VHH binders against 2-(3-amino-3-carboxypropyl)histidine synthase (dph2). Designs and how they scored, part 8

Target 1, 340 residues: 2-(3-amino-3-carboxypropyl)histidine synthase (dph2), of Methanocaldococcus jannaschii (q57907)
Amino acid sequence: MLFKTIFYQKLQKKVTTLFNLETERVIREIENLNKNNPKVIFQAPEGLKLKVEKEIEKIKQYFKQKNINIEIYLWGNTCFGACDLIDNHVKNLNVDLIIHYGHEKLSYANPEIKTLFIPAYHIFNKDEEEKILNDIKNFIEKHKSGGKKVAIATTIQYKKLLKDFNPSIILGCRGEVKEGDVILFVGTGRFHPLMIAYKYQKEVFIYNPLSKCFDKISEEEINKFIKKRILAISKLLLNKPKKVGVVLSTKKGQCRKRVFDEIIKLLEENDVNYLPILVDNISPDILFYDVDCYIIVACPRIVLDDYILYKKPIYTPEEFKLFLKNSFKYKFDEIKEDDF

## First folded at step 15 (VHH; from q5 with S53T)

Design r4
Fold by OpenDDE, look of step 17:
Structure r4 (fold): chain B 340 residues (1-340), chain A 119 residues (1-119)
Amino acid sequence: as target 1 above (340 residues)
Amino acid sequence: DVQLVESGGGLVQAGGSLRLSCAASGFTFSSYAMYWGRQAPGKGREWVSGINTGGYSTAYASSVKGRFTISRDNAKNTLYLQMNNLKPEDTALYYCAREYRQPDWKDYWGQGTQVTVSS
């Protein structure tokens, strides 16, 4: 018992990473398999892969010292989210456990192989934590004094830090925020807060926990984005598509089959010819078919972030519906639980 | 490839000043929030200062507030840290860092520039 504690303590002290990879938890989960020579696959986002490689080395060393054989693989392909599960890819390998880094399990994406989700919480020192929390508290108080309730939204890596604020966890493809007059998004980048802003049609304040700076998504920015997408939709009105590619992702968390079926039905009802396409990873280079445009039934982020990279126009299901309905009231597309 | 290269460090006497620069390449610099950190010998990483994409919002650690000024030139893809009234306690390896984002989780920081403040 003492040797185990010392080893774990030594492992904890050397973790100079920005993220808590919960090495002990991973080890325990592997041990709990109670299997001789368990087969374990590690899946991580691109930016975490090298860090996870180091973790694998530590884990290998741990089991080696215990004279326990373990078969370990690092997943070399994508990990875009908890939607990007690999259980179907590794069915032929008799895998005992998957360690998935950087996300929490989605209710509508169920792996068939036992999967441990490690959220990879950002590690802040005490001074940073205090600053971040105080900055947020001050923001809340400032608005409260004006009679406004602030709703807090964040991403998974800051969930633990912000637990006392009862934050809504935002995904790249889905954003539900609790009730509030003002929304404060705590995180990096602008995609998530933009999505929220589009969805709720209001300004979204941003606090970046890395820079410790405030920002906001303005009404102007929201309008600019909407105008661009409306313009894209309007092009369909000018040139009605003769044939449409309908792309469905096979990723469990993105395989919106109900949405796909709905779109197909709408196309048929409107006498629009279509090509149904199944893909795992959607990219510009794989969409080269003789169609006028594509409807992407997957993560909306593919369309909203990367539409400029595609040779043909690409649309979210909601955007294409607007065309069919001859409506210009923009509706932001998001993944819903009932899409599957 | 993303690169962050710090410069401007050196030996300075207490009360002196230094200006650090971070040259960024391999990404759209103006689209990312940036920050400075430092690591003193035998100590962990410490956040020093941050700046938003447009440069109009800045933040400072309490230990450096009023003495340090962060700025950026997006046209030159360069981040700056003006350090005034330096103290021995400011002795550290100073590094420039870019925010990471989902879904890639790519965190980038430079190799750092050494700042040594003598008593």
Scores: ipSAE 0.916, ipTM 0.974, lowest interface PAE 0.4, mean pLDDT 93
Fold by ESMFold2, look of step 17:
Order: structure tokens, then C-alpha cells, then sequence
Structure r4 (fold): chain B 340 residues (1-340), chain A 119 residues (1-119)
């Protein structure tokens, strides 16, 4: 009966995490366009696309029942963050509205097409919510008893749950945290808490709202990460590059033209040949030029998360500046409003 | 291709014990926090227990604390849930999950293993 078992398993609904896609709000915003056949594009991170496909079916059915014509598209390419705006790719389609899931608007990336940002908050049941909130409250009280103020940092999917803690929202490429003696990062993964711990020189604890476990960023973790990047920079010191690819992302939230121009100026001042490269999505397969290394002027996480995937060394603008200064004091690159 | 396969469920009398396993493949198991959830018929999903990447930090729902023990063997890519002093209220489909992360938001859940506790 193996074939029957495989067939039946293929037909069973798969358990999945629930996110609030705000169906009613999306429908209301489409109706508020006050247009006969509005053109709407749905954009989402890869892990939300199947859920958004189902969302689109519900929305299509709603408008069909009302005998309202609507032109709906799903943006098939990846969406990595709020900086990943598609305005320029679809301007010739006269799109009326973009629904952008999983993020909130960046202050330095302004869509030219009307865009509705749907955060897609994680839906916890009430027992989970109570446990998470109590765990965090107890953590805060414990440190308050020791005379320490706790600053809370989190990511977008937990923003609503944690609203009463006035959290700093970490946006992937920028880590601003409010004042505190210690920092509690509520979220998953260790990159953001590691970066924050190094940036602010403060204790950073982690609360993972999925496993509901506490953890702490260790000095060993920080040192290991920094050592790897310093070693990468040292290769430039040992063998000065003859030609450098300087890559600028055209994504509105990553197109740091001012930083790009600064890097070009530094290369010219140091008599280093370069190839200026514009790209939308930065990936290993499109960087095949005859250069010794690349400087990636975009979201810093492209370098810090993906450098092992590239055939040539890649660096952030801040890392390249450290090479030029012959400095051993590592500085994380971040996207800032002045960079554009 | 990420896969999570639960096993070890079955029918047990109240007061009994079961040990659930979750075999993981298609990703670096030791790099992810993991957790167990359950769903009784006609009920919403419940978080049961969680564990950090190294296995030294664990957490439990109040309804199972003191009776259930989560653990992991990173060398064998396996997550465990030891369930003692089982109650009829523990009857549910038990599933393991890997944390989702930014930026891709990909969530992964097993298909589950049935635990039925009789009076």
C-alpha cells in the first residue's frame, strides 16, 4: 500500500504558520481606488507566496460575486524586504495598487505607485500570547530589580504583539535600538542580535517567540564573526586589487548612490581600476567580470550572509574603507538616510 | 527539500508514557530552534515545547510542564519529546516545527503523529 499512502499524503492539507494577511483591509483599499478595472499586484516574501496565492483566490471570488472586474497579478520574483520595491519594473503596466506583504514602509524608500504594506503579523493563540508577554515582563522585572533598564528590539511580525513594550523594529539592513542598559531581542536568528551587541557594546539577550526559549549573544560568537571578516579584509592588504567591481543596487531602498560615489572617489584617489555595475537583484551568477573583488553597495546582509556563495571576494563599503585605512577596528555597514 | 517526519505516536492508557521522534532532513538541523505543537480534533493548534539550537535551553506549556521533556540529538538530526503521565487531554496530532526566519519567512512543519490517551 505504499503508493496509496504517498497519494493520500499528497492530498492532505499541510500544517502551516498563520499570519494575518488582513483580507478585509486589502479588499477595502482596492474598492477605495474607485476605478472600473483596477490593476493590482501582490508582492510577498518567498515563504508567504503560497499563502498569498490563496489570499488572491479569496479576493478574486469576492469581486466576482460583486460583478466587479479586477486585474490581479502576483509578482513572481523574490521580495526580501521593504527595500524591494517593484515600481520601476511595472511602470509600463499602469498599475493602480501594489500590495506588499511582510514589511512596513521605509522612510527612505518612497513608492511611486500606491502601495499598501501588510505586515503579516504572526497569529499566536491566546495561551501563547500570554506566555510570551509574561516571559518578557518577568525578564524586564528581573533586570529592573537589578537597576537595569531593558530595551526591546523585534522584527515586524511581532510588532503588534509587543506594542506595549514600545519595541525598536529591526529592518534587516538597519539596527536602531532605543535607550537601555541591556537589550532583549525578540525574534529568530542571531545576526541582528550579534550586530546590535557589537554596535552598542551592551548585553544582548534573545527571546525566541517560536521556541519560547531565552538565549544570550556570547563574546565568542561576536569575535568569531568579526575575525572572519577581518581575515577577508586582510587579503586585500596582502594583495592590493588591480581592478574592483563596484556594484550598486537599483532597488529604491538599497540604491545608496552617495555611498557609491564615495567609493568610486576613493578608488580613483588610490589609483585602483574599477568597473561600475548596476543591478536589480545581486546574485553570484550575474557577477562574472574580470575583477579581483566586488564592493557591494546595497543591503549589507548581501555580503555578510552570502559571501561564501560568490566566486570572487565581496565586501561592504565600510569593509573596503577599513582596508584603505589599514584599520583593525571592524565597523558594520548599515543603510542610512544620508546614503542616497 | 526540507522534511520533518514524526513518529512514536500511538494508543496509550492514562498515566502511560510515549516518546516522540522527529527526523529532520534537507537543512542544517543544529542551526535552528525547534518546537513541538499539537492539535486535538476540532481545536486550535497549541504550542507544546521548544528548544534552542544547542539543546540547553528548553520551554514548556504550563499544561505539560513537569510531564514532558524536549530534547535533540544534533548528530542524528532528530528532535524528541518524552511524554510521561499522559492524560486524556493530551490526545492530539503532535507535530514538530522548525522556526521560520527573515527574510524568506519559510515555515516548516511535519505531518504529525497521532497520540491517543484512553481512560
Amino acid sequence: as target 1 above (340 residues)
Amino acid sequence: DVQLVESGGGLVQAGGSLRLSCAASGFTFSSYAMYWGRQAPGKGREWVSGINTGGYSTAYASSVKGRFTISRDNAKNTLYLQMNNLKPEDTALYYCAREYRQPDWKDYWGQGTQVTVSS
Scores: ipSAE 0.804, ipTM 0.942, lowest interface PAE 0.6, mean pLDDT 88

## First folded at step 17 (VHH; from r4 with K106R)

Design t4
Fold by OpenDDE, fold request of step 22:
Structure t4 (fold): chain B 340 residues (1-340), chain A 119 residues (1-119)
Amino acid sequence: as target 1 above (340 residues)
Amino acid sequence: DVQLVESGGGLVQAGGSLRLSCAASGFTFSSYAMYWGRQAPGKGREWVSGINTGGYSTAYASSVKGRFTISRDNAKNTLYLQMNNLKPEDTALYYCAREYRQPDWRDYWGQGTQVTVSS
């Protein structure tokens, strides 16, 4: 027990990473397999791969010292989110355990291979924690004094830090936030706050725990976005598509089969020809078919963020439905539990 | 490739001033929040100051508030830290860092520039 503790302490001191990769937890999970020569696959987002590589080295050393053989692989392809599971890809390899970094399990995406999710909690020192918490408290109090309730949303990396605020955890392409007059997203970048803003069509305040600064997704930005998408939809009204590519992702967390079926039915009812396409990863290069446009039945952000990269117009299922209904009231597309 | 290169460090007497620069390349600088950190000998990394993408929101550690000023020039892809009334306790390796974003999770920081404040 003492040797184990010393080893882990030494490992922790060397970890100059921003994230807790829970080395001990991973090791314990592997040990708990109680298998000779277990096969373990490590899956991580692109920016974490090198850090995970270092973790793998530590883990290998640990088991080597114990004279336990372990077969380890680093997944070399994508890890876009909790929706991007690899169990189907590695089924033929008889994998015993998958370690998935950066996310939590989605309720509607179930791996068939035992998967340990490591959230990769951000590591703050005490001074930073205090500052972050105080900044958020002050924000809440300022709005409260004005009679407004603040709803807090965050990503899993900050869940523990913000536990007392009972935040909504944004995971995948779902931007569910608890009710509030004001929404504060705590996190980095604009990816998640944009999703929330588009969904609720409301300004979203942002607090960045790294910079300790505030920002926002403005109503103006939201309106600009909506206007662009409405214009895109309106083009369909001017030129009704004769043939539509309907693209379904095979990723478990994005394979919205029910939505796909609904879209197909709508196309048939409206006498629109279609080409059903199955893909794992959706990219501009793979969509070169003789169709007028594509409906992307996957993560809505593929359309909303990357539509400019595609040669043909691409639409979310909800956007295409607006066209069919001749409606100009924009509806943000999101993945729902019943989509599968 | 993303690069962050700090400059402007050196030896200064207590009460003196330095201006640090961080030259950014390999990414859309104006789209990222940035921050300064420092590491003193024998101590862990410490957050010093942060700035949002537009530069209109800034934050400071209590230890440097009123003495340090963070700024950015997005046209020049450069982050700055004006350090006034320097103290011996400010002696550290100062580094600039870019926020990480999902879904790529790429975090970057520079090699740092040494600031030494003599008594």
Scores: ipSAE 0.922, ipTM 0.976, lowest interface PAE 0.4, mean pLDDT 93
Fold by ESMFold2, look of step 20:
Structure t4 (fold): chain B 340 residues (1-340), chain A 119 residues (1-119)
Amino acid sequence: as target 1 above (340 residues)
Amino acid sequence: DVQLVESGGGLVQAGGSLRLSCAASGFTFSSYAMYWGRQAPGKGREWVSGINTGGYSTAYASSVKGRFTISRDNAKNTLYLQMNNLKPEDTALYYCAREYRQPDWRDYWGQGTQVTVSS
């Protein structure tokens, strides 16, 4: 019994999803700073933080062995995307380098402190890679024989694996997909494929590289999602709000000031009282004001994924505009360069 | 708290069968794709089988196809792996997993249940 207990404990600590944290590249970038006692902050999504803690231990040992002093911090707050830049939070710490895991740089969110983006590609073993690539290849060949071109969309952690398929990389705030007759989304979750299916009015199939199962976005699923949001908008028509909280995120990739100003102007034109609110991290516990609803000028997924968690109704800017136009033609909110 | 608890492992003769269960709690089970992995001591991890949220789409590693059947009961929050015609090379610690998703990247694996197949 003792041997089984010890063995079980060892396997518990070792069983985890493997991501390429590019340790050698991180070390080289720190060395290239050419500084005595450089200051480095590591930033990662919640689910990567324990892996990054271990990465930091390895990096500390590397520099200790070389007799190089290094000051390392782990950013303890959330990191939801490349839009989540911490420059302004750490200005007074004289930070030399930020290591940002799980994302690629956004064109509209420019760090002012030197930042190394590490995508954290999912590491599959060789047999898994072969199966994934063959499954996708067979899917493409099947549709090609039926005269249909397949466009591949995926997320950052699979970009390298899927390079030979020329995939579109879906960002959390924007879903641009290359030309095709059908779309195969390679990834997890149903939000992105649903949004793409609605946006492009095309068949969207899913290949989940973890379960290795194919799936499809159904018209019923799309209609159910859209109906829920249209119903929420319709309640504004029936019970017009007297006071609206308008929330602007200060995160560089989410701080859509022009959209915020548009919404304020619309509220003033309609004599609706409002409270303009600046927030770094938007969460249910910090939105406790005496308003009838909130308009969230930030990442659209905050509204669409999390609306049930809030005590008051929350809407995207596009949803609020639909209310003002009395329109039932739903439009997903997306972040654009001109929004800032 | 998300928890995945495997059971049903044990010692079995070659050619025999076992049914593994994975009890899930702390999340909306029916909303997530699930999969089974296995690892023998001193060997790399192997993906075994996966299943979509509704349970109607399944996939298998070539080494187990035709012998193993993945299923789920969304009403009981339970994932299953029926393993038939077991071989000594199936000996491993079997664990269930929930897909990770953006934006939080949280991966969840059970602690595993040991399957030992003797010749």
Scores: ipSAE 0.824, ipTM 0.947, lowest interface PAE 0.6, mean pLDDT 88
Fold by ESMFold2, look of step 21:
Structure t4 (fold): chain B 340 residues (1-340), chain A 119 residues (1-119)
Amino acid sequence: as target 1 above (340 residues)
Amino acid sequence: DVQLVESGGGLVQAGGSLRLSCAASGFTFSSYAMYWGRQAPGKGREWVSGINTGGYSTAYASSVKGRFTISRDNAKNTLYLQMNNLKPEDTALYYCAREYRQPDWRDYWGQGTQVTVSS
């Protein structure tokens, strides 16, 4: 019977990845505000927003049971990293606390509104943890027996699991890795291990903690990626731009004013006309000006991930410097503390 | 819309075989690592097997190694799990998953296909 079949289907809970949203810590920090009707904003990466929606309902119920009024909002727009701070967007709302999921505070991005960073560590069951840790230990031992020291790099969601390996935490806009003869990237995706392999000129292996498979970055992958960006720079050499748009992001962790000013100085020294543009979120539809190309002073991943979506060529500041030097030795742009 | 749809489950006697399929749509299948999980009645979720984007690197839980084989056909956007020499303890709801990535953290899991192994 159809009715009974549908009823059984409703009893099954959908499987999803579990992340530690630290509910008790969030509640404690809200209570510690000691305010009537505090205003709290929850900010999360797109893939965590539905989980945070459920988290908000739990927190609302907790405070309702205690007869405490709170005003809770979910930030509906971007949260790409700890560099994506929203305090300037919401300062007129008298917000008391921002809960920022999925990241840790950056040294060069200081919120003006009290912000609690919740890393949202991936929760593995015991058997998974044991396998992951043993796989990595065996990898380290294998290379140690061959006389090679392994440096571990990972992303924030695995930091707690891997703490005993002293991992380097790879940020979206910056990849710093501690000393080692080889690098093991523990995480998903191939961009960060590719960037690290190029930056350090070392072997980079991948351990994916979800599939639990090892992999390696190939020289061919690196060359293919670099060739695409060098081709884009070569277009500037063939058709010198008459006018460039220079785009500066106003996001606190991306607003590299020092780099912007350096680029402007270089354009003036080379008699290239320019239009300085301030933008919060960079997208193809807002860059419609009469320029030959754009230099994007923001998170480098905007150029490297999205360049194909733009009608005009877009470049990182480092790529534009390569054009000016007539150089083909590619250098990845990275956000540094001195850039601000 | 990312979608993962498992099939191929059923009732089988101990020592038998089943082949599970996971049809993927709504994303570039060949660009993502994939894995199988299972959940037995009254037990927590268990990771079973994983495979890299190209299909040449695989991993297995110790409980299934040597009996199960994960594979993928990137041209058909399909993930497979060949299950041989099945045991009653393999009885579970089997589901496939796509890895999540930075910066968006989106994860995807199928609804699962039931495998029941009788003595």
Scores: ipSAE 0.804, ipTM 0.941, lowest interface PAE 0.6, mean pLDDT 87
Fold by OpenDDE, look of step 17:
Structure t4 (fold): chain B 340 residues (1-340), chain A 119 residues (1-119)
Amino acid sequence: as target 1 above (340 residues)
Amino acid sequence: DVQLVESGGGLVQAGGSLRLSCAASGFTFSSYAMYWGRQAPGKGREWVSGINTGGYSTAYASSVKGRFTISRDNAKNTLYLQMNNLKPEDTALYYCAREYRQPDWRDYWGQGTQVTVSS
């Protein structure tokens, strides 16, 4: 019992990492397998892979000291989210456990192999925590004094820090924000706040917990985006597609089969020829078929963020529906639980 | 490859001033929020100051507020930290850092520049 405590204490003191990778929890989960020579795969986003590699080294050392054999792999391919599960890819390897970093389990994406999700909470010191919380409180009070209710949104990395604000947890492809007059997104980058802004078609304030600065997605930016997408849709009206590629992702959290079937039905009803395409990772270089455009039945952000990278026009299912309905009322595409 | 290279550190007497620079390359500098941190010997990393993408929003740790000024020149891909009225307790390795973003989670910081304030 004493040796375990000293080892864990030593491991805790050296955590100079920005993220809590919950080493002890991972070790416990492996131990709980009660298997000789368990096979464990570690999956992490690109930026966490090197950090996870270090964790793997620690874990290997731990089990070595205990004279326990373990077979460990680092997943070398993508980890875009909890939607990007690898259980199907490694089915032939008889894997006992997958450690998935950076996300929480999605209700509509169920791995067939036991998977431990490590959210990788950002580690702040006490002073930073206090500053962040105070800045957010002040923001809320400022708006409250003006008679406005603030809704807080964040990503999983800051969920624990912001627990007292009862935040909505946002994904890149899905997010519901609680009721409020003003939305404050707490997090880094613009990936998530743009999604929220497009979805709700309202300004989204941003607080970056790293820089401790404020920003916003403006109405102007939202309108610009909508105009661009409407223009893209309108081009279909000018030149009706003769043949459409319909791309379905095989990623569990993106394989929106019901949406796919709906789109196919609509195309058939409208006498539009189509090519159904299955892919794991969607990229510009793999879409070279003799079609006029593509409907991407996957994460809508592939279209919304990267449409310019593709040689041919790409559309979300909702966008293409607008074309079929001859409507210019833009509808933001979002992954829903019933899409599968 | 993303690179952040700090410069401008050195030895200064208490009450003196230094201006730190961080040269950024390998990414669209103007699209990222940036911040300064520091690490004193035997202490953990401490956040010092941050700035948003456009430079119109800035933040400071309480310990440096009123003395330090963060700025950026997006055309030059450079982050700055003007440090005035330096104190011995400001002695640390100062590093610039770029925000990490999802879904890639790539965090970057420089090697740092040493600031030593003598009493």
Scores: ipSAE 0.916, ipTM 0.975, lowest interface PAE 0.4, mean pLDDT 93

